# Designs tried in a protein design chat: VH-VL binders against ABC transporter G family member 3 (ABCG3). Part 5

Target 1, 243 residues: ABC transporter G family member 3 (ABCG3), of Arabidopsis thaliana (Mouse-ear cress) (q9zuu9r114to356)
Amino acid sequence: IAWKDLTVTMKGKRKYSDKVVKSSNGYAFPGTMTVIMGPAKSGKSTLLRALAGRLPPSAKMYGEVFVNGSKSHMPYGSYGFVERETQLIGSLTVREFLYYSALLQLPGFLFQKRSVVEDAIQAMSLSDYANKLIGGHCYMKGLRSGERRRVSIARELVMRPHILFIDEPLYHLDSVSALLMMVTLKKLASMGCTLVFTIYQSSTEVFGLFDRICLLSNGNTLFFGETLACLQHFSNAGFPCPI

## First folded at step 17 (VH-VL; from m3 with heavy chain N52S)

Design r1
Fold by ESMFold2, look of step 18:
Structure r1 (fold): chain C 243 residues (1-243), chain A 127 residues (1-127), chain B 113 residues (1-113)
Amino acid sequence: as target 1 above (243 residues)
Amino acid sequence: EVQLQQSGPGLVKPSQTLSLTCAISGDSVSSNSAAWNWIRQSPSRGLEWLGSTYYRSDWYNDYAVSVKGRITINPDTSKNQFSLQLNSVTPEDTAVFYCARESYPDFWSGTYSFDYWGQGTLVTVSS
Amino acid sequence: DIVMTQSPDSLAVSLGERATINCKSSQSVLYSSNNKNYLAWYQQKPGQPPNLLIYWASTRESGVPDRFSGSGSGTDFTLTISSLQAEDVAVYYCQQYYSDPFTFGPGTKVEIK
């Protein structure tokens, strides 16, 4: 995926929110992790949605988004998008939830659908939780936030997307859980899934796992490049990297 | 190389139970990469998928709606084989029965069709 | 059920000539997300079980001669034998594996003319 001169505006009465993303450029290579990093209101979620073709009706996009060299939008169903707040069915086990998603979404043999679910469980390190209830209306005690987040990602994996967009995969995770999530995502990317996700901030260890960084502030792209180049860029300017 | 060897009687009386066995060599009935199927062939219905058994963290069975309620497919891991039982047979169940392997190569490629078949067993349902 | 039909019912072809078999499904077996057609072709020689020739509509199974080729998409598919050999006398079946139940065509008998 690549983007060029990407600008996003919002419909507003007073136009003070007119440009949320301002002339952004970047790319994500197949099988890599590309991170959109920035503080609150930097435009990172808006950029993520623009790349995925998921902007609300109240927003307008200018510029170009390329997928595999084509200016085409991604077909519905060829990518996954994981929202920060995700709807899970708490009365189901993790395995049941994923299997019913596969039954509704995928063609093919039932053995294939079962196998995709089991592989998604393994890929997201959910094997120990597969037969546990997610939690919800009928069952008060449920999975913790880290496991719920991984279930949300696994559901999108069932569609076998080659590009996966994730809004804040580390939201409200402690440092150990965040590191394990990123190691899991890096492993997933190495198997051929292209990952693009947003992060508010990261630890030094998590930062080292990113392939490319798009650093935003107030809609402006302050840096785009490989992780090593990011460190060199800010070191040459006399400042530590603003992770 | 994967081979499937069928065994079982070729003649069954109406209302009784048809029972066949498929022995597997070169693969395991509990393989995470394969499902084990029964298919029958008759002049009136042609080739018809009946059901499967497979293992992915637990044992599962899938049965065709046309025979659901009459069919049972069981794995036997100690003998590396799987069986077909079809209850309450009628002359309409007369067919050549085949066992077949369905493989799942990986997450991205998914399952394709039946790659290895048993030799076939003609089962005649008559008095 | 997805109904599979084949034409012709029987085909007589001279040795070394091209044989063409058509298969039509009652609904599309193309999954647009992966751009794959969930269709297979089988060869069944007299007294033998079916043998897988082609899957994903056009991919030859290992060990299948390159004179066999599959083409088509969506609902219309073709199996072609570019230069018929004596050993190719058989009944050929198409099969969809897009949705339950996994159905087969009625078969096309190929004979030497």
Scores: ipSAE 0.540, ipTM 0.779, lowest interface PAE 2.0, mean pLDDT 81
Fold by ESMFold2, fold request of step 22:
Structure r1 (fold): chain C 243 residues (1-243), chain A 127 residues (1-127), chain B 113 residues (1-113)
Amino acid sequence: as target 1 above (243 residues)
Amino acid sequence: EVQLQQSGPGLVKPSQTLSLTCAISGDSVSSNSAAWNWIRQSPSRGLEWLGSTYYRSDWYNDYAVSVKGRITINPDTSKNQFSLQLNSVTPEDTAVFYCARESYPDFWSGTYSFDYWGQGTLVTVSS
Amino acid sequence: DIVMTQSPDSLAVSLGERATINCKSSQSVLYSSNNKNYLAWYQQKPGQPPNLLIYWASTRESGVPDRFSGSGSGTDFTLTISSLQAEDVAVYYCQQYYSDPFTFGPGTKVEIK
């Protein structure tokens, strides 16, 4: 996936200062982990949605998004998009939730659907939780936020997306859960899934896991490149570690 | 090299149970990457899928609606084979029965159709 | 159930000539998310089990000669034998594996004229 001169604005607001994303350029290679990083209101979620073709009707996009070198929208179901907050069905086990999602969405043999679910469970480090209730309704005990987040990602993964967009995978996670999530996502990328996700702020430990970084501030792209180049770039400017 | 070898009687009386087995070589009946199917062929119905058995964290069976309630497919891991039982047969169940493998090579490739077949067993239901 | 039909019911083709077989499904077997058609072709010689020739509508199984090719998408598919050989005399079936139950076409008999 690549983008060139990508600009996003709200309906009826055409001034440059009103634009949420201002002339952004970048790309993500297959099987890699590309992060969009920046503070709140930097435009990172808007850029993520623009790349996925998921902008709300209140927003308008200019510029080009290229998929495998062509200027076309990704077909529905060829990509996954994980919202920052996702509603799960607490009365189901993890395996049941994923299997019913696969039944509704996928064609093919039932064996394939079960196999995809089991592979998604393993890929998201959910094997020990597969037969546990998701929970979290009323007084029901359930999964912790880290496991729930991984279940929401696994749900999208059962569609076998070529590209997976994730809005804030570390949202409300403690440092240990955040590290597990990033290690899990890095492993997922190495298995052939292209990951593009947003992060408000990262620790030093997770920063080293990223393949490519897009830094945003107020809609402007401050840096785009490989992780090591990012450290070197800002060190030369007297700002060691950009975040 | 995957090979499927069928065995079982070729003549069954009406209302009795048809029973066949399929021995597997070159793969495992408990493989996470394969499902094991039975298919029959008759002049009146052509080729017709009957059902499957497979292992993914647990054993599962899927059966065609046309035979549901009469069919049972069981794996036997110690002999590396799987069986077909079809209850309450009628002359309309007369057919050549085949076992067949369907594969799930990996998450991204998806499932192939039936790539390896047994030799076939003609089962006649004599009224 | 997805109903599969084939045409012609039989055909006779001179040795070395092209044979074409059509298959039509009552519903699309194309999955838009991966752009793959869940359609297979089988060859069955007398007294033998079906033998898989093509899956994903156009991908040849290992060991299948280059003269066999599949094409088409959605609901309309074609199996082509570019240069018919004596050993290609058989009945050819299409099969969908998009949804349960997995259904087969009625077959097309290919003979040498």
Scores: ipSAE 0.493, ipTM 0.750, lowest interface PAE 2.3, mean pLDDT 81
Fold by ESMFold2, fold request of step 22:
Structure r1 (fold): chain C 243 residues (1-243), chain A 127 residues (1-127), chain B 113 residues (1-113)
Amino acid sequence: as target 1 above (243 residues)
Amino acid sequence: EVQLQQSGPGLVKPSQTLSLTCAISGDSVSSNSAAWNWIRQSPSRGLEWLGSTYYRSDWYNDYAVSVKGRITINPDTSKNQFSLQLNSVTPEDTAVFYCARESYPDFWSGTYSFDYWGQGTLVTVSS
Amino acid sequence: DIVMTQSPDSLAVSLGERATINCKSSQSVLYSSNNKNYLAWYQQKPGQPPNLLIYWASTRESGVPDRFSGSGSGTDFTLTISSLQAEDVAVYYCQQYYSDPFTFGPGTKVEIK
């Protein structure tokens, strides 16, 4: 996926300061992990949604998004998008939730559908939770935030997406859970899934796992490139990266 | 190399149960990468998929609607076999029955139909 | 049920000539999300079980000669034998595995003219 001169603004507003994303350029290679990093209100979620074709009607997009070198919208099911907050079905077990999702959305033999569900469970480190109820309301016993987040990602994996967009996969996770999530996502990328996700900040260990970084501030892209180049860029300017 | 060897009687009386067994070599009936299927071939119906058994954390069966309620497919892990039982047979069930392996190579590739077949067993339903 | 049809019912082709077999499904077997057609081709010689030839409409199974090729998409599919050999005399079946029940075509018999 690549983008060129991507600008997002609210409908009816034309001032440059009103642009949420301002002339952003970048790309993500197949099978890699590309992060859009920045503080709150930097435009990172808006950029993510623009790349996935998920902007709300109140927003206008300018510029171009390319998939494999052509300007085209990705077909439904060829990509996954994991919202910052997702509603799971708490009365189902993890396995049931994923299997019913596969039944509704995939063609093919039932053995294949069962198999992709079991592989998604394993890929997201959910094996010990597979037969547990998800839960979902404050009155029901259920999974913790990290496990729920991994179930949300696993649900999108069932579609076997080529590109997976994840809004804040680390939000509200402690350092250990965040590292586990990033190691899990890095391994998933190495098996052939292209990952693009947003993050507000990272620890040193997590930062080293990213393949490419897009740094945003107030809608502006401050840096785009490989992780090591990011460290070198800011060190050469006398400002080492935050971690 | 995977080989499937079928056994069972070739003649069954109407209203009785057809029973066949498929022995597996070169793979395991409990493999997470394979499902074990029965398919029949008759002049009136051509090739027709009947059902499957497979293991993914637990044992599962899937049966064609045309025979659901009459069919049972059972694995036998100790003998590395799986069986077909078809109840209440009629002469229209006369066919050559095949067992077949359905392969699941990996998550991204998915399964792609039947790669290994048994030799076939002609089962005739008549008095 | 997805009904599979094949044409012609029988085909006679001279050695070394091209043989073309058509298969049509009553519904699309293309899954647009992965752009794959859930269609397979089998070869069956007398007294033998079917042998998998092509899957995903155009991908040759391991060990299948290059003279066999599959093409088509959606509802219309073709198996082509570019240079017919004596050992290619058989009945050829298409099969969809898009949705239950997984159905086969009636077969096309290929003979040497």
Scores: ipSAE 0.526, ipTM 0.767, lowest interface PAE 1.9, mean pLDDT 81

Design r1
Fold by ESMFold2, look of step 17:
Structure r1 (fold): chain C 243 residues (1-243), chain A 127 residues (1-127), chain B 113 residues (1-113)
Amino acid sequence: as target 1 above (243 residues)
Amino acid sequence: EVQLQQSGPGLVKPSQTLSLTCAISGDSVSSNSAAWNWIRQSPSRGLEWLGSTYYRSDWYNDYAVSVKGRITINPDTSKNQFSLQLNSVTPEDTAVFYCARESYPDFWSGTYSFDYWGQGTLVTVSS
Amino acid sequence: DIVMTQSPDSLAVSLGERATINCKSSQSVLYSSNNKNYLAWYQQKPGQPPNLLIYWASTRESGVPDRFSGSGSGTDFTLTISSLQAEDVAVYYCQQYYSDPFTFGPGTKVEIK
């Protein structure tokens, strides 16, 4: 995926055409982990949604988005998009939830549907939780937030997307759970899934896992490039890396 | 190289049970990457998928609606085989029966259709 | 059930000439999300089991000669043998594996004329 001169405007109460993303450029290579990083209101979620074709009706997109060199939007179901909050079915086990999703969404042999579910469980480090109830309502004890987040991602992974967009995968996770999530996502990328996600802030350990970084501030792209180049860029300019 | 070798009687009387076995070499019946199928071929029905057995965290069976209730497919991990039992047979069940492998090499590649087949067993149902 | 039909029922082709076999499904076997057609082609010689030639409508199985090619999408598919060899005399079947039950076409017999 690549984007060129991507601008997004949104209708405001007093300001009709506020630019939330301003002439952004970037790309993500297949099987890599590309992060859109920035503070609140930097436009990172808007950029993510623009790349995925998930902008709300109140937003307008200008510029170009390329998928494999073509100016076509991705068809529904060819990519995954994971919201910050997703609804899970607490009365199902993790395996059941994912399998019913596969039955509803996928064609093919039942063996393939079961195999995709089992591979998604393994990819998201959910093997120890696969037969546990998701829980979390009707006074049932359930999965913790980190495990629930991984189940949410696994649900989208069942569709076998080539590109997976994740809005804040570390949202509301403690530092140990956040590190596990990022190690898991790095492993997933190395298995062939292209990941593009947003992140507010990262530790030094988490930062080292990113392949490419898009730094965003007030809708402007401050930097786009490889992780090491990001550190060198700001160090050479006499500024500490903003991350 | 995967090879499937079938065995079993070629003549079965009506109302009895048809029983066939497929021995696997070059792969495992419990492989996470394969499902093991039975398919039959007759002049009246052509090629017809009957059912499968496979292992993914647990053993599963899937059966065609046309034979559901009469069919059982069992794995045998100790002998690396899988079997077909078809109960209450009639002359309409006369066919060449094949075992076949369906593979799932990885998450992104998906499944192939039936890539390896047994040699076939003609089973005649006759009084 | 997805009904598979093939045409012609049989054909005779001179050695070294092109043979073309058509297959039609009663419903689309294209899954738009991955852009794959769940359609396979098999070759069956007398006294032998079917042998997989093509899957996903156009992908040759390993060991299948380059003279075999598959094309088409949705409901209409074609198997082409670009230069018929004596060993290609067989019955050719298409099969959908999009949805249960996974059905086969009635077959097309290819002979040397």
Scores: ipSAE 0.498, ipTM 0.754, lowest interface PAE 2.0, mean pLDDT 82
Fold by OpenDDE, fold request of step 22:
Structure r1 (fold): chain C 243 residues (1-243), chain A 127 residues (1-127), chain B 113 residues (1-113)
Amino acid sequence: as target 1 above (243 residues)
Amino acid sequence: EVQLQQSGPGLVKPSQTLSLTCAISGDSVSSNSAAWNWIRQSPSRGLEWLGSTYYRSDWYNDYAVSVKGRITINPDTSKNQFSLQLNSVTPEDTAVFYCARESYPDFWSGTYSFDYWGQGTLVTVSS
Amino acid sequence: DIVMTQSPDSLAVSLGERATINCKSSQSVLYSSNNKNYLAWYQQKPGQPPNLLIYWASTRESGVPDRFSGSGSGTDFTLTISSLQAEDVAVYYCQQYYSDPFTFGPGTKVEIK
C-alpha cells in the first residue's frame, strides 16, 4: 500500500482547521509493520481510516492511495480494520465468537471455517484462551484488555486480510501486554500480513519492532521512513526521537 | 507422497451395514491441514459427497443430509485410517465409494477441494 | 444446495483439436473478498478415481499439462483442452466447494473423433 499527498478534511471537527491530515506520503510493504505515531488529535486515526477507505461521509480525501500499484479500492474482505473500541460478545468463548464470525462471513465447508478460526486463535496468541468466556459485562469475569484486543484483531483476521489496519492496538495496555501485542503482530507480519496501525507512544522495545514509522503532529508528517532512520533523523537535528 | 488405500467388502445385503476403511500414508488422520472424506459415485446419482472427519483441537464429523442418521465416519489414529459405516443399506446405495483428502495447506491458501483419492471400492447391495 | 450442470454430455474431438467443456452453478461460487472461485475440475479415466486438474477455477494442479486450462467466474466456467491427446479420453467433472455440501457436475465424456 502507498499513499501520495494524502489530505483529509473534516467539516466542523476542528475550530482552527478543517484539514486533519495534511499532504501525507508513505508506503507499507507486504509482510511488514508500519506504525502511524502521534499525539492525541494528531490525525493518526484519520490517516489510518483514509488508507483503509473507512472515512466518514463527512470527510473528504484528496490525494491518492495505491494498493498493489492500483488506484482501485480494496475489495471488501481484502483488508481488515480493527477499531479502537470494539464490542465483543461476552457470553461466548473466544472460539465460539470467532467461529460465529467465520460462519457469517466465509465461504467453504465447516472444515474450512474451523481451520481458519484455529489459525486465527493461534496467530493472535489466544490458544490458552480459546475456551474462555470473553466476559466483560455485569461484573462477569472475563478476558483482560490485552486479550480482548487480540480477540478483536482475530475476528478480522478470520477474513484472511492481506492488509490489516488497527487503530491503537496498545490503547490502555500495560507495558507487558503492549509488548506481547507487538510481538504477536510482528509474527503475524512475518507470515505475510501487512500491518498498519496507530500508536500514541511506545517503549524502546516496542519501537524496535516497527519496520517503518510515520510520525504525525497536528496533521503534518514530521517523518516517514524506516524505523532505524528515524532515530538518525532526529539525532542529526540535535533532538531525541519523539517516540 | 500421500496415498489412500481402501479396503472392505464389495457385497452387502439389504438392511445390513456397509463398512469400508481407508488407510492413509504420507499424512496423518489427525493432521491440522487435512480433512478426510467419503464420496460415492453411481450412474443414477453421479458423484456424491457423503461426509468428512477431521481434527481441529477436537474431532469433528460432517455428514451429508442424504445419509445423515445412517452414516458414521470414524478416525483411527492408532492405525492412521478412517472408516465408513452406512447402515440399513438398500439397492439405491450401490455405488463406487471413494475416500479422499481435502487439503488445507495454510491459512492464506485455504482449502482447494480433493487432491488425493483412494482407488475406489464398488459396493453392491443385493439380496 | 448448489446444483452443478455441465454441457455437453458427450464430446467427440479429433486428436490435436480443442475440446471445450462448460460448467454452470446454480449459485455464484465467487467469493468477493478474495476474488476466488471455489470451483474445481476433475478428470476421471475408466476404473480410476477422479483426478484433480484445476482448482480455484483456473489454477492447474501440480503435474497437470499446460494444455488444460480453466476459465470463468461466478456461475459459468469452462475447461479447455487446447490440443486433445489420446490420454485425455475421460469423463470430466466440475465441482463446487463454496458451500456445503460439496456438489459435482454430472460429467462430460470426452472421446476421440
Scores: ipSAE 0.852, ipTM 0.929, lowest interface PAE 0.5, mean pLDDT 93
Fold by OpenDDE, fold request of step 22:
Structure r1 (fold): chain C 243 residues (1-243), chain A 127 residues (1-127), chain B 113 residues (1-113)
Amino acid sequence: as target 1 above (243 residues)
Amino acid sequence: EVQLQQSGPGLVKPSQTLSLTCAISGDSVSSNSAAWNWIRQSPSRGLEWLGSTYYRSDWYNDYAVSVKGRITINPDTSKNQFSLQLNSVTPEDTAVFYCARESYPDFWSGTYSFDYWGQGTLVTVSS
Amino acid sequence: DIVMTQSPDSLAVSLGERATINCKSSQSVLYSSNNKNYLAWYQQKPGQPPNLLIYWASTRESGVPDRFSGSGSGTDFTLTISSLQAEDVAVYYCQQYYSDPFTFGPGTKVEIK
């Protein structure tokens, strides 16, 4: 996936400008992790949605998004999108929840659907939780936040997306859960899935797992490139890297 | 190389149980990348899928509605084989029975149907 | 259940000539998300089990001669033998694996004219 001179405007969202994303450029290679990082209101979620073709109707997008060299018309199922807040069915086990998703959305016989579910469970490090009730706010027993987030990702993964967009996978996670999430996603990327996700801030350890980084501030792209080059970029400019 | 070898009687009396076995070589009956199926073929009904057995964190069996209630497919991990039992057979069940592997090579590709077959066993239901 | 049909029932073709077999499914076996057709072709010679020739409608199984090709999408599919050989005399079946249960076509008998 690649984007060129991407500008997103949303009326009424900002006091001084309707531009939420300003002339952003970047790309994500297959089987890699690209992170869009920035503070609150930096435009990172908007950029992610723009790339996924999920901007609200009130938004206007300028520029171009390319998938495999062609203008972005990703068919349903070819990509996944995980919202920051997702609704899960607390009364179901992780396996049941994913299985129903597979039944509803995937072709093939039961063997294939079950296989995909098990693979998704494994891929998202949910094997120990496969038979656990998901639970929820109204349930005394249930999965922790990190596990719930991984279940949400697994649900999208069942569709075998080539590209997976995740809005703030580390939202409200502690340092341990955050690291586990990133390690899990890194493995997923190594399996050939292209990952693009947003992060507010990360530890140095987590930061090192990214292949590429897009730093946003007030809609402006401060940096895009390989993660290891980011520190050098800011160092050369005499500034600390805003990670 | 994957090979399926069938065995069992070719003659069964009406109301009795048809029993066949399929021995697997070159793969495992408990493989996470395969399902093991029984298919029969007759002039009247053509090729008909009967059912499957497979292991995905647990053992599962899927059966065709047409034979559901009469069919049992059992894996035997100790012998690396799986069997077919069809109860209460009638002359209508006369057919050549095949065991076959359904492949699941990887997460991204999914299955691509039956790639390996047994040699087939003609089972005649006759008094 | 998805019903599979084939045409013709039998086909006589001269050696070296093209043989064309058609298969139709009662419902589409195309998955829009991945643009794959869940359709396979089998060759069955007398006294032998079916042998997988084509899967995903157009992908040849390993070891299958290049004279065999599959085409089509959705509900209409075609198996083509570009140059019929003596060893190609057999019954050919299409099969869908898009939805349970697996269903096969009635078969097309290919003979030498």
Scores: ipSAE 0.851, ipTM 0.929, lowest interface PAE 0.5, mean pLDDT 94

